# Designs tried in a protein design chat: VH-VL binders against Large ribosomal subunit protein uL10m (mRpL10). Part 66

Target 1, 224 residues: Large ribosomal subunit protein uL10m (mRpL10), of Drosophila melanogaster (Fruit fly) (q9vpl3)
Amino acid sequence: RGKINIQRPKAPHYERARVVAVTQPKYPELPKAKSCFKTRAERTQQQQENPYNEIIAREVRNWLDHSRLVAFFHLSSITADDIFRVRVQLHKQNLHLKSYGSKIIEQAVKNTRYEAIVPLFHSNHCIVFSPDPEKTAALLRIVRRVPQMVLLGGIVEETMLSRNQLVAYAQMPGLHAVQAQLVQTLSQAPGHLIQQLQAHQNSFVQVLDVHAKNQMNEETPKST

## First folded at step 18 (VH-VL)

Design mb10 (from la4 with heavy chain Y108V)
Fold by ESMFold2, fold request of step 19:
Structure mb10 (fold): chain C 224 residues (1-224), chain A 119 residues (1-119), chain B 111 residues (1-111)
Amino acid sequence: as target 1 above (224 residues)
Amino acid sequence: QVELVQSGAEVKKPGESLKISCKGSGYSFTDYWIGWVRQAPGKGLEWMGIIYPGDSDTRYSPSFQGQVTISADKSISTAYLQWSSLKASDTAMYYCARSFLYWGDFDVWGQGTLVTVSS
Amino acid sequence: DIALTQPASVSGSPGQSITISCTGTSSDIGKYNYVHWYQQHPGKAPKLMIYDVSNRPSGVSNRFSGSKSGNTASLTISGLQAEDEADYYCSSYASWSDPFVFGGGTKLTVL
């Protein structure tokens, strides 16, 4: 008897709440005349306190809970038209390209095993979700020809994988049996995966900082 | 192994309708774009349009928008190119070709369908 | 609406190397690396020789190579053989509206 009786009113009540959240009407944008000038910090704070932040965070949790494949990418500069064509191509393979603010990601993964992914979202990024882990090969085949998307790592069957582990997963023959065993073996290293992702991200920041210092040094001789 | 097989040559008069076909085999037909490429006699290649049979997403070259209809029947792995009213200037070789990506290469081509439109 | 420009013809002797150019704009070849090359013998369908500037598909001789500089892509054929005599077309992605822009073609004659 540990099983929930479907005829109990309590269960239908919860399902109605889920439907309401999914069907929430799209609100018109409030005219900025009401708040004719706001700083960037005030606008960001307003967004953080907005009840839609929790709705969006629930969306992220729903994607994470129902996606057997999640892949994280750094997103370089890309035009709206170019990201649109990539999103369309991915969608045809049941691959869903999304981007969320770091605060929303933090809110979504709070008190979960995935809290360590939050630092990946402090720079320009995108995430690909799919219920189909077998689509990993199709994802990598598409992204290989999109230089603006740089694979950072992912989650397969609730196990965090590094870039190299995800690539290896996609290449495995005898797909389901081998992939299940690979995921089980790799599940013992979630902390190591997170450290590798953070080290690569830190190295990327260091490269950008060196580039910025080189630009400053090139300009300094004109001032001396 | 992977193959695109097109319907046979056609001889038509101006004003007639025509529908030519391109059947794919040896691969997942619904995972690739099928494009139609025209080559007038002695001339170069020009793309006409492309379809993704998996969801029927269809795009046309601006030069051919409204001039032809591209469709697919994924149940029989076949794409189509159709004219409602042929012109003599439609005399050309018509190729189908597949591409994995909308921004990709045509890696496999059909043998071509020669369409001749003359009085 | 901008076409890719290729020379109308190129010739070379057996054993020589030749290069076929394909010039576009900063919006296509200059912006992307989605340049592809096709070989077409008379009466035959085109065959993919090079994709994404420089990649050879399986079964294509390593005598064929590709490169790009600025708005111009190049197909180079080394060690010319009689069988290389054909028409060669470049193509490029330009935009969502023009994903498969072709050049006018180059007739290669092997002397």
Scores: ipSAE 0.810, ipTM 0.914, lowest interface PAE 0.6, mean pLDDT 82
Fold by OpenDDE, fold request of step 19:
Parts: sequence; structure tokens; C-alpha cells
Structure mb10 (fold): chain C 224 residues (1-224), chain A 119 residues (1-119), chain B 111 residues (1-111)
Amino acid sequence: as target 1 above (224 residues)
Amino acid sequence: QVELVQSGAEVKKPGESLKISCKGSGYSFTDYWIGWVRQAPGKGLEWMGIIYPGDSDTRYSPSFQGQVTISADKSISTAYLQWSSLKASDTAMYYCARSFLYWGDFDVWGQGTLVTVSS
Amino acid sequence: DIALTQPASVSGSPGQSITISCTGTSSDIGKYNYVHWYQQHPGKAPKLMIYDVSNRPSGVSNRFSGSKSGNTASLTISGLQAEDEADYYCSSYASWSDPFVFGGGTKLTVL
């Protein structure tokens, strides 16, 4: 039984962390008396704005702005060796694996359209960037073989997608195939409408013909 | 259909050079690794090396490093295994095989190329 | 040379279940879940039967299954058939320099 390191408990699995986060009682923040004086903690937080973090945050923003595919992953008990192997393989597909601290991500996306991704970064995580959204299928194919990487969600063509949506996206035929299918479906729609419109007319004509035939049969005098 | 087709059997003398080929079809050749595996007569499988045709990244087994040259021509979806000077000990069946991942499985194999080196 | 250890031969009767073991070290099979199994009939190329310890490719019979415990991976063939007579090789990722380490192979004989 591996000694449970009580001093540094391993971060729970993302799913467990999510459950814990949701089940944590939200205690109303006691109105912190607006002390006129910035608490030492606030001053220290302001002073600790490490110029280095700003540089890295800019890098993250740059990646986000220039990527058409962004995927977010939770890392579960992954080693540096594992990350290296995966990074190399992803790079072969023009997929760029990056890892940043949660604070850096928060700083990078603050007051941007990407701010909604912050809740995804509660634990050990990595981000995969690509200029090509068509590589989504390749990305998922690789990651399926790496159990330590758990897909959380992503951004494709500036649209935020859930995990399930990203998986569905990867399974879809290429944009051209989908467009072709759409065109086919749209081209068939008028034909169906015409058939439905004509069906009522045809039914009416049939009823009239039956009525006319019945009237003709009634007018034939029984030659006694 | 996804397949790897290898060049025909070769009979050579010691000291001669040889280049055998493996042609991929039915898939994107540049998106998969091509590995070479040797099987001596009556012996097991031995990994020789691997190439990624997309960027020509080539890796060799320590046992085969400097002994053979692996190359690829992506324009014709063909990988190559080459000897500058054959030895009698090079007599074996040589297989090319496809792998999507560097650490992955060989999911498609060529039919093999028998190389016989005899005096 | 890092080699995986397999029994030289295994035999079984039709309908029986047999297991082929592949033993590595804590740096290969014990460390990674990238163990693969190949079937090779005489005069034919190897065929992938199991990948990543326990996954079956499409077209492979459900009679073939894979598992791992510690430094040992196992291929189990249930309901042994005459057609299963072949050589079986395990392979594992070991390191960046040795991404494909093969076992010595196991000859399976059906009696």
C-alpha cells in the first residue's frame, strides 16, 4: 500500500475535483470590511506580478489568437517522459502541446473572449494548439492512446466546444463533405415540398373522378 | 484497401550493396511511421529502425545503427532499407510495417522481402 | 539488448484456453501500457492481434484477449482452434531509443 503522502495529497482526479467543487458549501463571503488599506496580501499579490508571468501570458494569448483549434486537457499522473512522447507525436501532426500555470492562464485570458476557459484549469493541465481545425480527428486519435490525458473541451473556429461536442466534431465528415450533404439535402427539400403540395391536388382529383363515375352510374336508366 | 507492398526477394553476395523498398497505399503515407523489422531464419522479430515520411525523422535500433540506412520518398509513398555492404549474417526476411504512433502498434505489415546473402 | 521473455512453446487441445506470457522489466512492461501481440503463421507476415495490452483491432476474433500484471503481459486464447497454431510475439515500448522491443516468440501447437 503506497504511503499516502498526507502532507501533499495528490490532487484528486478531475471528475472528483469537479464533484468536490460543486458540493463545496458556498459560504457567503463575509463582507470584508473595506479596510482603506490594501491588505499585505493584496500588496504582495500586486508586487508579485512577475514581469515574467506577463510575458508568458502574452505568449498564451498569442497562441489562442492564432489557433483555429485549441484543446484543453487534464493531466492525470503523467510523467515528463509521457509528455515528451506525446508532444513529439502531436508535433508530427502540427499540433503544439503547451503547459502553463493556472495563474498564468487566468492572467492571459482576463478581460478577453477566452475568460470562460478559466474554470477548466483547476489542476494539472495542458493545452494543444493548432492552426488547422481538420487535425481534430488526429488529435483525438493520439490522445485516446494516452489515458493520462483527459479531454476537457476546446475551441474550434472561435467556438467553445464541450468534450462531447469536440468528439462529435472530430467524427464529422470534413467541411466539404458536410457542405455537400447540406447542398444535397437542400436540393431535395423542394422536391419533397412539391410532392406534398401535389399530393393534396392529386387526392382531390381522385375524389372528383370517383364522384363523377358514381354520378354516371346513377344516371344509367335501369332498362326494365 | 490499406496495404504495404515490398520489393521482391534478393540474392546477393557479401560486400554488395542493396536497397529494398516498401510502398504504402490506401492511406496518408506521411501521417504514419514506417518501421523495419528483421527476422532471421528460424528466429524472432527484431526491430531495426523507423522513419516518419512526413519529415523524414529517422530512428535506429542501437544494434542496427550505422549498419543500415532507412529513407523514404513521400512523393511515391515508398520507404527504403539500404545496405552499403551486405554480410552473410544479413540473410533474413525483412518486413516493413506501419504505425500511427511512435510507441504504438504495427497494424499493417508488408509481405516481407527475403534477402539471401551467400558466397 | 533489452528483450522480452516468452515461453518457447505452448500447447493446447481444441476448445481449451491457453495463455502466453510476456515478461519484461519495470522499465518497459511494468512502466507502460504499450504492449502489443502479433500472430505469425509459417511463411506469412505478422498480424496484429492485441494492442495496448488489451485492445483488439477490427477483424480479430474475440477469442483473443490481453492483460497485464506487474512486469508480465499475457495473451489468452479461448476456445483454441487449429487455425490458431502459429508463432506469437509480444512487443512493448521501453524507451525513446527502444520503442519496439520484441519478445523471443512463442510457438503455439494445437494438438
Scores: ipSAE 0.871, ipTM 0.951, lowest interface PAE 0.5, mean pLDDT 88
Fold by ESMFold2, fold request of step 19:
Structure mb10 (fold): chain C 224 residues (1-224), chain A 119 residues (1-119), chain B 111 residues (1-111)
Amino acid sequence: as target 1 above (224 residues)
Amino acid sequence: QVELVQSGAEVKKPGESLKISCKGSGYSFTDYWIGWVRQAPGKGLEWMGIIYPGDSDTRYSPSFQGQVTISADKSISTAYLQWSSLKASDTAMYYCARSFLYWGDFDVWGQGTLVTVSS
Amino acid sequence: DIALTQPASVSGSPGQSITISCTGTSSDIGKYNYVHWYQQHPGKAPKLMIYDVSNRPSGVSNRFSGSKSGNTASLTISGLQAEDEADYYCSSYASWSDPFVFGGGTKLTVL
């Protein structure tokens, strides 16, 4: 489980934040234990001996694998009380607000198609997971009134979407709305549907007629 | 059409119980908070408390904690405000109103229920 | 017990612009942009006029506008009309315990 890091100032608008994240080279944080004079091998071994990093990374992989909606946000400075009320509101819509360290995210997506998302976690962030991609509209409706959460993009049905694509996806009608529109269209033009079926049938009959005529013309009986 | 329809006016004696209702229609009832707002005669608006019918999460203003009970029956899209023992000071107009967010606006209001409590 | 301060009354002539103030603290209006305005005609339920400082719901006249500076929010009504005569309430989110704090109300009189 990650922690909210408030070391960074409020990020700019999503478009500017996304451009900065995508176009900048990755720059890892300075090591905190610089004065320890540890070798590269010792630091690697110490990381391997901390099993909680792998457990947390496996949790993130599990969320990614079982969430049909994943949304990534930059998180500006926010009080614990304010993030709590947002988490409570999101949870009511089956939206799960999480935060993980950037190293854990990098480990979780290593050797997956999602490696391209790693630069998004360079700064303070949070992630919203949900098994319900239809909750994308509810998510955006909630966070548009949370200035501290700036949408960066997301994953819907295992497809990576930009901010604008995710917003467009949220505006698409649901399955029931699409079904209702189809029924209404068919009900408004029942004679039109019958005419289209009759035209298809006529086209099929025409193909059969051509084949029959060709078969009859291929016969040339000899008369002597 | 999004609508909140409240139960009719009530005339009661002190010490009697009362349960007034607020029925929502035209929207997903379980996706919105329903708040109760009191307006004493000639006075301003006071928030009493709020419920999220989807999970029954219920919150009370500190001024009204323990004095009323807020509940909901999501199967009939109805929220309730209830007193176990009315006081003359409970005479007021009571509105229900919905909010999408706990930190949001009341965008739709019921017509109000006038409660009169007198000896 | 958090209170938002509004003037008790304000008046204006038809066609005039008027402004109603709503003053809170650094813990509510000064901290958040969750300030809303409601209009209430006599005997009627309140109606949302402005939310989040300056946003108009659909169906609300563009004569109504909102702003905020520091701990004070303002509702401005331009081109004042007789039907604007009503009580006006501001509200704000203050905390988890006080998410819907109302001002005392302002009676607008159209002369």
Scores: ipSAE 0.815, ipTM 0.918, lowest interface PAE 0.7, mean pLDDT 81
Fold by OpenDDE, fold request of step 19:
Structure mb10 (fold): chain C 224 residues (1-224), chain A 119 residues (1-119), chain B 111 residues (1-111)
Amino acid sequence: as target 1 above (224 residues)
Amino acid sequence: QVELVQSGAEVKKPGESLKISCKGSGYSFTDYWIGWVRQAPGKGLEWMGIIYPGDSDTRYSPSFQGQVTISADKSISTAYLQWSSLKASDTAMYYCARSFLYWGDFDVWGQGTLVTVSS
Amino acid sequence: DIALTQPASVSGSPGQSITISCTGTSSDIGKYNYVHWYQQHPGKAPKLMIYDVSNRPSGVSNRFSGSKSGNTASLTISGLQAEDEADYYCSSYASWSDPFVFGGGTKLTVL
């Protein structure tokens, strides 16, 4: 009983071979999924047209439009655990930490007043949103304790601020305090003006007095 | 001045309930965590739990979970630590302390509340 | 129970520099830079001396410094004074469930 060599099956009889050849299911060539041959450019374009990306872009825009404080951060070797901790802590202060892809950000801010932020998103980044600009100090206080988060800049009250400007802003007294100071300063301004105006007059009078005294001394004949 | 003021010393018997308090002043009470730390006589510091008064988010050390209840009343800037049934082993000094961050430092401490549980 | 290890006692003479070690694991001190040091005088509440490994709060003497290497944090007190005699505790963040792990404490004696 000849060992059926599974590796080299004996060719079937001609008639059997013909039947087998005819009955072999012609599997349609699996349509080469166009997706496998799409150029990187086409893939990128399709990714840009992804309805999902549009939805997220709209979300980003919504956050930008409704936030009075927006801060941009670079993330350096931050772990998911770190992000989680920071997110929770920020949330306690009504600060919302979000992370979006650069392409999504580009799409979100295209043809908007926020287009200038696009260059900030070249690597791993996150954005913190808040409806309250007074939370800037709290934000910075938190992130100073997170070395993996590097402040790049932000938007406060629709004004784009550099890193340094944002830090300076956080150190400023609240709006009301500033207003109070302004009012105080303005209230003192008229007094200062009056003093300056009077100073010139007083100086003039002093000069005149000195002149008058000198004239009187010249008119006093030396009674020999 | 920023300070935490705790309730006075307590002498209790086993099985009694107790609630001690920690009142914050001089800062926004709702923006900081309040932690409770136990120190048994002649022993070290032990973290018991922490509460965020702003939203009452409360977390316990595994060793103290179910043994105590931490709460806060933000309206009066006060945090609480309470026992339903005291044990002799609960005899200790209890400190409340403030932390800005969940993982941060306790930068302000209460003066401590001595709890003595004796038969 | 995750505990940080401190020496039970350290001693020094006035003017000397002493170091207190705090040893944890790769999951706490080795992983995070959230190590804090507290000073406690007898019958008093603890006082924060160092936060985040090496930062001094306002009002704390510059004689106190902190460092970390590997799984060990260190508190250094330079120019030791009699007033420095106290218990010192380290603490570290370890996890979300254990955000405040304390060491056993070190009694510093000024001789």
Scores: ipSAE 0.871, ipTM 0.952, lowest interface PAE 0.5, mean pLDDT 88

Design mb4 (from mb1 with heavy chain Y108V)
Fold by ESMFold2, fold request of step 19:
Structure mb4 (fold): chain C 224 residues (1-224), chain A 119 residues (1-119), chain B 111 residues (1-111)
Amino acid sequence: as target 1 above (224 residues)
Amino acid sequence: QVELVQSGAEVKKPGESLKISCKGSGYSFTDYWIGWVRQAPGKGLEWMGIIYPGDSDTRYSPSFQGQVTISADKSISTAYLQWSSLKASDTAMYYCARSFLYWGEFDVWGQGTLVTVSS
Amino acid sequence: DIALTQPASVSGSPGQSITISCTGTSSDIGKYNYVHWYQQHPGKAPKLMIYDVSNRPSGVSNRFSGSKSGNTASLTISGLQAEDEADYYCSSYASWSDPFVFGGGTKLTVL
């Protein structure tokens, strides 16, 4: 199928004929049409994506701001029916399975410390959000029975954890009691002190990051 | 000490209603599915349906849809299987069993409730 | 139509190894590793022996093992003992509508 017009007794120059056959019916000028096609197509795609990208990026930011547990997964090939049953099971544990494009995630974490998570989303992925960090054990218990979801790492109480750190966190009975004790200690402080501590929470996260990294052999900046 | 304790054996006539129970203890009742499995005398196991007591999400095997009602009362950690009108063919052993996952295993079983339906 | 096929019976002598098969389709056992095995002594409730093809719950003898190849799962009992005489059922997840499909059962006779 797709025949060349044999009734053309004088074959046109192959480069010009191919370009004319593709572009002449759709566009006003062939050389400018190619230039206009690229520029117009790029601008049209960008223009149509920006409004929805920002709406979805705000949703991602809202989830990040209101979730004390965030887990990142590589997502292998999976049918819609299989992801549906997993989403239903997770939802019963107040675990919310979401997937967003990498552009959306980049836009959502722009100008935040979470920009470091962007490389995790170069391939097919999904994210689980929850307000309940104590549900980390339930999450891992469910997902270990879903081979299409491979844990990459997560965020607990605004602290980034590697895969192994998140697994270790889930296995520590009484972590909820320790975290509740910390919150109670902070809430006992005067209101000004509480606001000051909350404003410096990035320093607190850095201390937890150092502790988490001490258990993992991950910081090797070598280019090899 | 995770247990599922079922109500006692029942002898009924065709056309009568029946509601049997399955009480869970020693675990978080609302975090597990409770399934009902039938075993006719001398026969194999048949899944009838399942409920998630935490939100009452209830699913039935196509073979039993409309034949029975599965329910739960999470305040007393109890699941139920009920018939509005028993048939002689409902004579069987009925087990409840729990599963953490909808695609998982039944790791704990009740002792069974023998239901005999005869004239 | 989704059904798991098991042999009606198998037999073996004490100390022998025996294998019970469970054959499904490419839509259940061939697609997923959610295959589980149950032991049922006469007049008793079933007991979970193996889950997810090959995982043994705590308290189950290491004489019980499981495997899968293609559309067929297998339960292997090594060092057969008199108390192993029971009915054995496999189950599998097939779909959202059929999450707990049981095999027909296999009666294991010792000696």
Scores: ipSAE 0.821, ipTM 0.917, lowest interface PAE 0.6, mean pLDDT 81
Fold by OpenDDE, look of step 18:
Structure mb4 (fold): chain C 224 residues (1-224), chain A 119 residues (1-119), chain B 111 residues (1-111)
Amino acid sequence: as target 1 above (224 residues)
Amino acid sequence: QVELVQSGAEVKKPGESLKISCKGSGYSFTDYWIGWVRQAPGKGLEWMGIIYPGDSDTRYSPSFQGQVTISADKSISTAYLQWSSLKASDTAMYYCARSFLYWGEFDVWGQGTLVTVSS
Amino acid sequence: DIALTQPASVSGSPGQSITISCTGTSSDIGKYNYVHWYQQHPGKAPKLMIYDVSNRPSGVSNRFSGSKSGNTASLTISGLQAEDEADYYCSSYASWSDPFVFGGGTKLTVL
């Protein structure tokens, strides 16, 4: 009884081989899993220019162009109620809280001076706009009480500021105060100069007067 | 210096109307909330309502809704609390207080106005 | 009405540390860090001592400190002095409709 070589089985009879060949299940080629991970680029290309996005992008541009204070925040998990609460409080200070998608922001700032802000919008973000840069302190005062809002940076008077710079800016005296101080300083400068100039002259005159008095006293003959 | 100055003590009869005032100074009056807090004799503090003078946004505690009217005149940096018809139960000390935030702390308080309603 | 619960009275000797508790719910103290403490001397207006659980306003002694655990906020006064004898009130934000909920107050007596 010949040992069945299981490692090299004899080729089946021609008829059996034919049947086996025909009965081999044709496994459908697994559809090449189109890597569902459409690259960010592919996702962006398929975004049909939604006319609505253009409108919103225009709105964002308008806000950027008309705002003297723009602050960028990361939003952590925050409830709608909390957002509303903060929004109302900000609004009372003429601070306008807006939230836009990253794509909309990209579209809005494309080929503009604001293009540098795009990297800030990788997650949930919100933007605060204001026409008044003096409200920076108020803004920071409000948002410090909102742990879900993390300041990333901002634009003040067309200058991009880091978080720390924005905080520093908020601590500075208002423009009017600085201007007033400047005016005071400038107004004092001539006065001080005049005083200094006059001081020398006055001193000189005093010395001369003393000298003159001394001479007069020496010339007064002791009338014996 | 930032301060809230309230009107003087009032002695009234039941059924009379009353309006008390709280004047702010030393700060931007329109940028802060003004709250009213009642304290009955020997009792605790009770929030009555609050107003934002900048836009006159006014909110009341449910317990005081319809019982009092809170108003403000930003031109003279003054907030008001008024009753159309006083009750004996309205006898209390009334404080106005400043808050920057609607959910914030009262950082500056008026000296209080004592209202006595007796027959 | 959402009420915060405080002990009616607390007492301590000069130099001691005392703690006043303020207990709310998961909807107020447990949810927000907007707990404030006020000191009120007899016949005087309340004074803000602590805001947002643990922050001291300018001019408030460092003997006053605040903390929160769960639904309970605490005011601690270290180095108790005679001048600390007063009523203390906690306050918390609860909701948009009830932004200022007060506790019942605690009378602190310095023995």
Scores: ipSAE 0.850, ipTM 0.934, lowest interface PAE 0.6, mean pLDDT 87
Fold by OpenDDE, fold request of step 19:
Structure mb4 (fold): chain C 224 residues (1-224), chain A 119 residues (1-119), chain B 111 residues (1-111)
Amino acid sequence: as target 1 above (224 residues)
Amino acid sequence: QVELVQSGAEVKKPGESLKISCKGSGYSFTDYWIGWVRQAPGKGLEWMGIIYPGDSDTRYSPSFQGQVTISADKSISTAYLQWSSLKASDTAMYYCARSFLYWGEFDVWGQGTLVTVSS
Amino acid sequence: DIALTQPASVSGSPGQSITISCTGTSSDIGKYNYVHWYQQHPGKAPKLMIYDVSNRPSGVSNRFSGSKSGNTASLTISGLQAEDEADYYCSSYASWSDPFVFGGGTKLTVL
């Protein structure tokens, strides 16, 4: 039984972390008296705006802006060797695996359309970028074989997708196939409508024919 | 149907050069690794090396590094295994096999190429 | 040369369940779940039977199953049939330089 490092507890699994986060009692932050003096922490936070972090944040923004496929992953007990192996394999498919600190991500997406992704970055994470949304299936095929990578969600064609939506997207036939199917469905719609519209008319004609036949049978005098 | 078709059996003398081929069909040839596996008569399987035809990234087993050359022509979906100078010890069945992942399984195998090197 | 250890031979009667072991080290089978099993009939190419310890490819009989404990992977064949007589090889990822380490193979005889 590996000695539970009590001093540095391993970050819980993402699912557990999520449960813990949701179950944490939200204590109303006591209105910190706006002391006029920026707390040392606030000053240190402002001073520690490491120019380096800004550069990296710009890089992240650049990747986000130029990628048509972005996938977010939680990393669970993954080694550098594992990351390297996966990175190389992903790269073969024009998928670019990157890892950034949560603070950098926050800084990068602040006041942008991507700000909604910030909650996904609470623990060890990585991002996969691609200019090709058609590589989503390949991405999922690779990462399914890597248990340490847990899909959290992604962005496809500027639309944020949940994990389930990404999986569904990957299973969908290519855009052209979907378009073809749509065209087929649309082409069948008028035929069905016409059939439905004609169904009442046809039924009416049938009823009239039956009525006419019945009247003709009643008019034939029983020659006694 | 996904298949790998290898070139026919070869009978060679020591010192001769040889190039055998493995042609893939029924799938995207550039999206999979092609590995070469040797099987000496009555012996087990031995990995020789692997190539990614999409970018020609080639890796060799330490035991085969410098002994053989692996190459691929993606235009004709063909991988190659080449010797510059054959040895009697090179007598074996050679298989090509497909793998999607560098650490993955060989899910499709060629029928094998028997190479006989005899003086 | 990093090799996985398999028994040279295993035998069983029709209908029995047999297990073939593949033993590696803490650096290969013990470290990764990338263990694969291949079946090879005489004069034929190997066929993938199990990948990633316990997954069956399409078309492989459900009589074949895989497991791992520690540094040892196992292939179990239930309801042994005459057609199962073949050589079986395990393989594992070990490192970037040794992505495909094979076992020595096990000859399965059906009595």
Scores: ipSAE 0.871, ipTM 0.952, lowest interface PAE 0.5, mean pLDDT 88
Fold by ESMFold2, look of step 18:
Structure mb4 (fold): chain C 224 residues (1-224), chain A 119 residues (1-119), chain B 111 residues (1-111)
Amino acid sequence: as target 1 above (224 residues)
Amino acid sequence: QVELVQSGAEVKKPGESLKISCKGSGYSFTDYWIGWVRQAPGKGLEWMGIIYPGDSDTRYSPSFQGQVTISADKSISTAYLQWSSLKASDTAMYYCARSFLYWGEFDVWGQGTLVTVSS
Amino acid sequence: DIALTQPASVSGSPGQSITISCTGTSSDIGKYNYVHWYQQHPGKAPKLMIYDVSNRPSGVSNRFSGSKSGNTASLTISGLQAEDEADYYCSSYASWSDPFVFGGGTKLTVL
């Protein structure tokens, strides 16, 4: 009901609020809602709103939730034309090349079992998503011919795999059931960390930390 | 056994149309690019264009853009090269070849189709 | 068009080692390792001998090897045999509009 009083201080605020409401909104608005009377400061603030970051983070979560294959790569210097041709080739195999800011990745995986992937995005990176885990072999066949993309590891059927585990998975027969069994076996193998040391000496602490956080996330079921 | 089998030799007159074929077998036809390569008598190899039968993504060498049409029928694993109006300078051997990557190698070639255009 | 330069001919005697060069630019062979070599006998289709500079497909003799330095790729045939007499073509990825650039070809004659 009308709780706004016309007081001497309130009356001046009401008259300013009316002008501000038409020309200068009181709070940031979503990017899709435009006003003809916005100032330069309001336009700049609108483009940096937290809701926009959350929209992109939601997109990342949707990719993670609907992708049975996710692969993480370090991306060295590459021209826009060269990454475009790689994206086109990957897309023909239902493989979707994406890159997101580290802050957005962190926001997207917060409070999920994938929080452990955040350190992988410390440097330049890209991610490949696919609903088709059988496309792992095609992915590796393509990217072995792209020196700028260095495989770090991935997620297959919601199980985190090291680089070597993902390569081993790709060489298996094309049956979903067989591949799913191997993924679970590899993720529990005692030698996982030893193989990572052999392959990734300069990133050992980050890989170990990611693996330890994955174990902690999987060991915390719903509380009663 | 991966094969590309091309249609037989053709003898044509200038101004006639022509469509030659390349049938793939022994592999997933829609997962590979099919390229067409021309070799004039006594001359070298020249890339004409390429198609991805899986989505019909078709690209031409700038030298051949608008001079030929490349197409494919994925239901019968066949790619095509066609001319609407042949010239005597179109006399050449024409090869189809496959590549997994747009930046890759032609690992399997058809046997070639000799096209002779003379008045 | 030809952006890759090969010698028109090379000759050698049986048992010798010969090298065929393929010279491009810093925007193709100098930038990428997507250099491939094909052998073509008279009246036959080309056959892939080397891909990605130095990789040998299954079924290709280990007498064939490839290398690259700067803007020049090289195909080397050791222990030259009569059946090696053929035309040899290099190819390279150069750009989105020129993904399959061929060299002019080199006629190898075994004496």
Scores: ipSAE 0.800, ipTM 0.908, lowest interface PAE 0.7, mean pLDDT 81

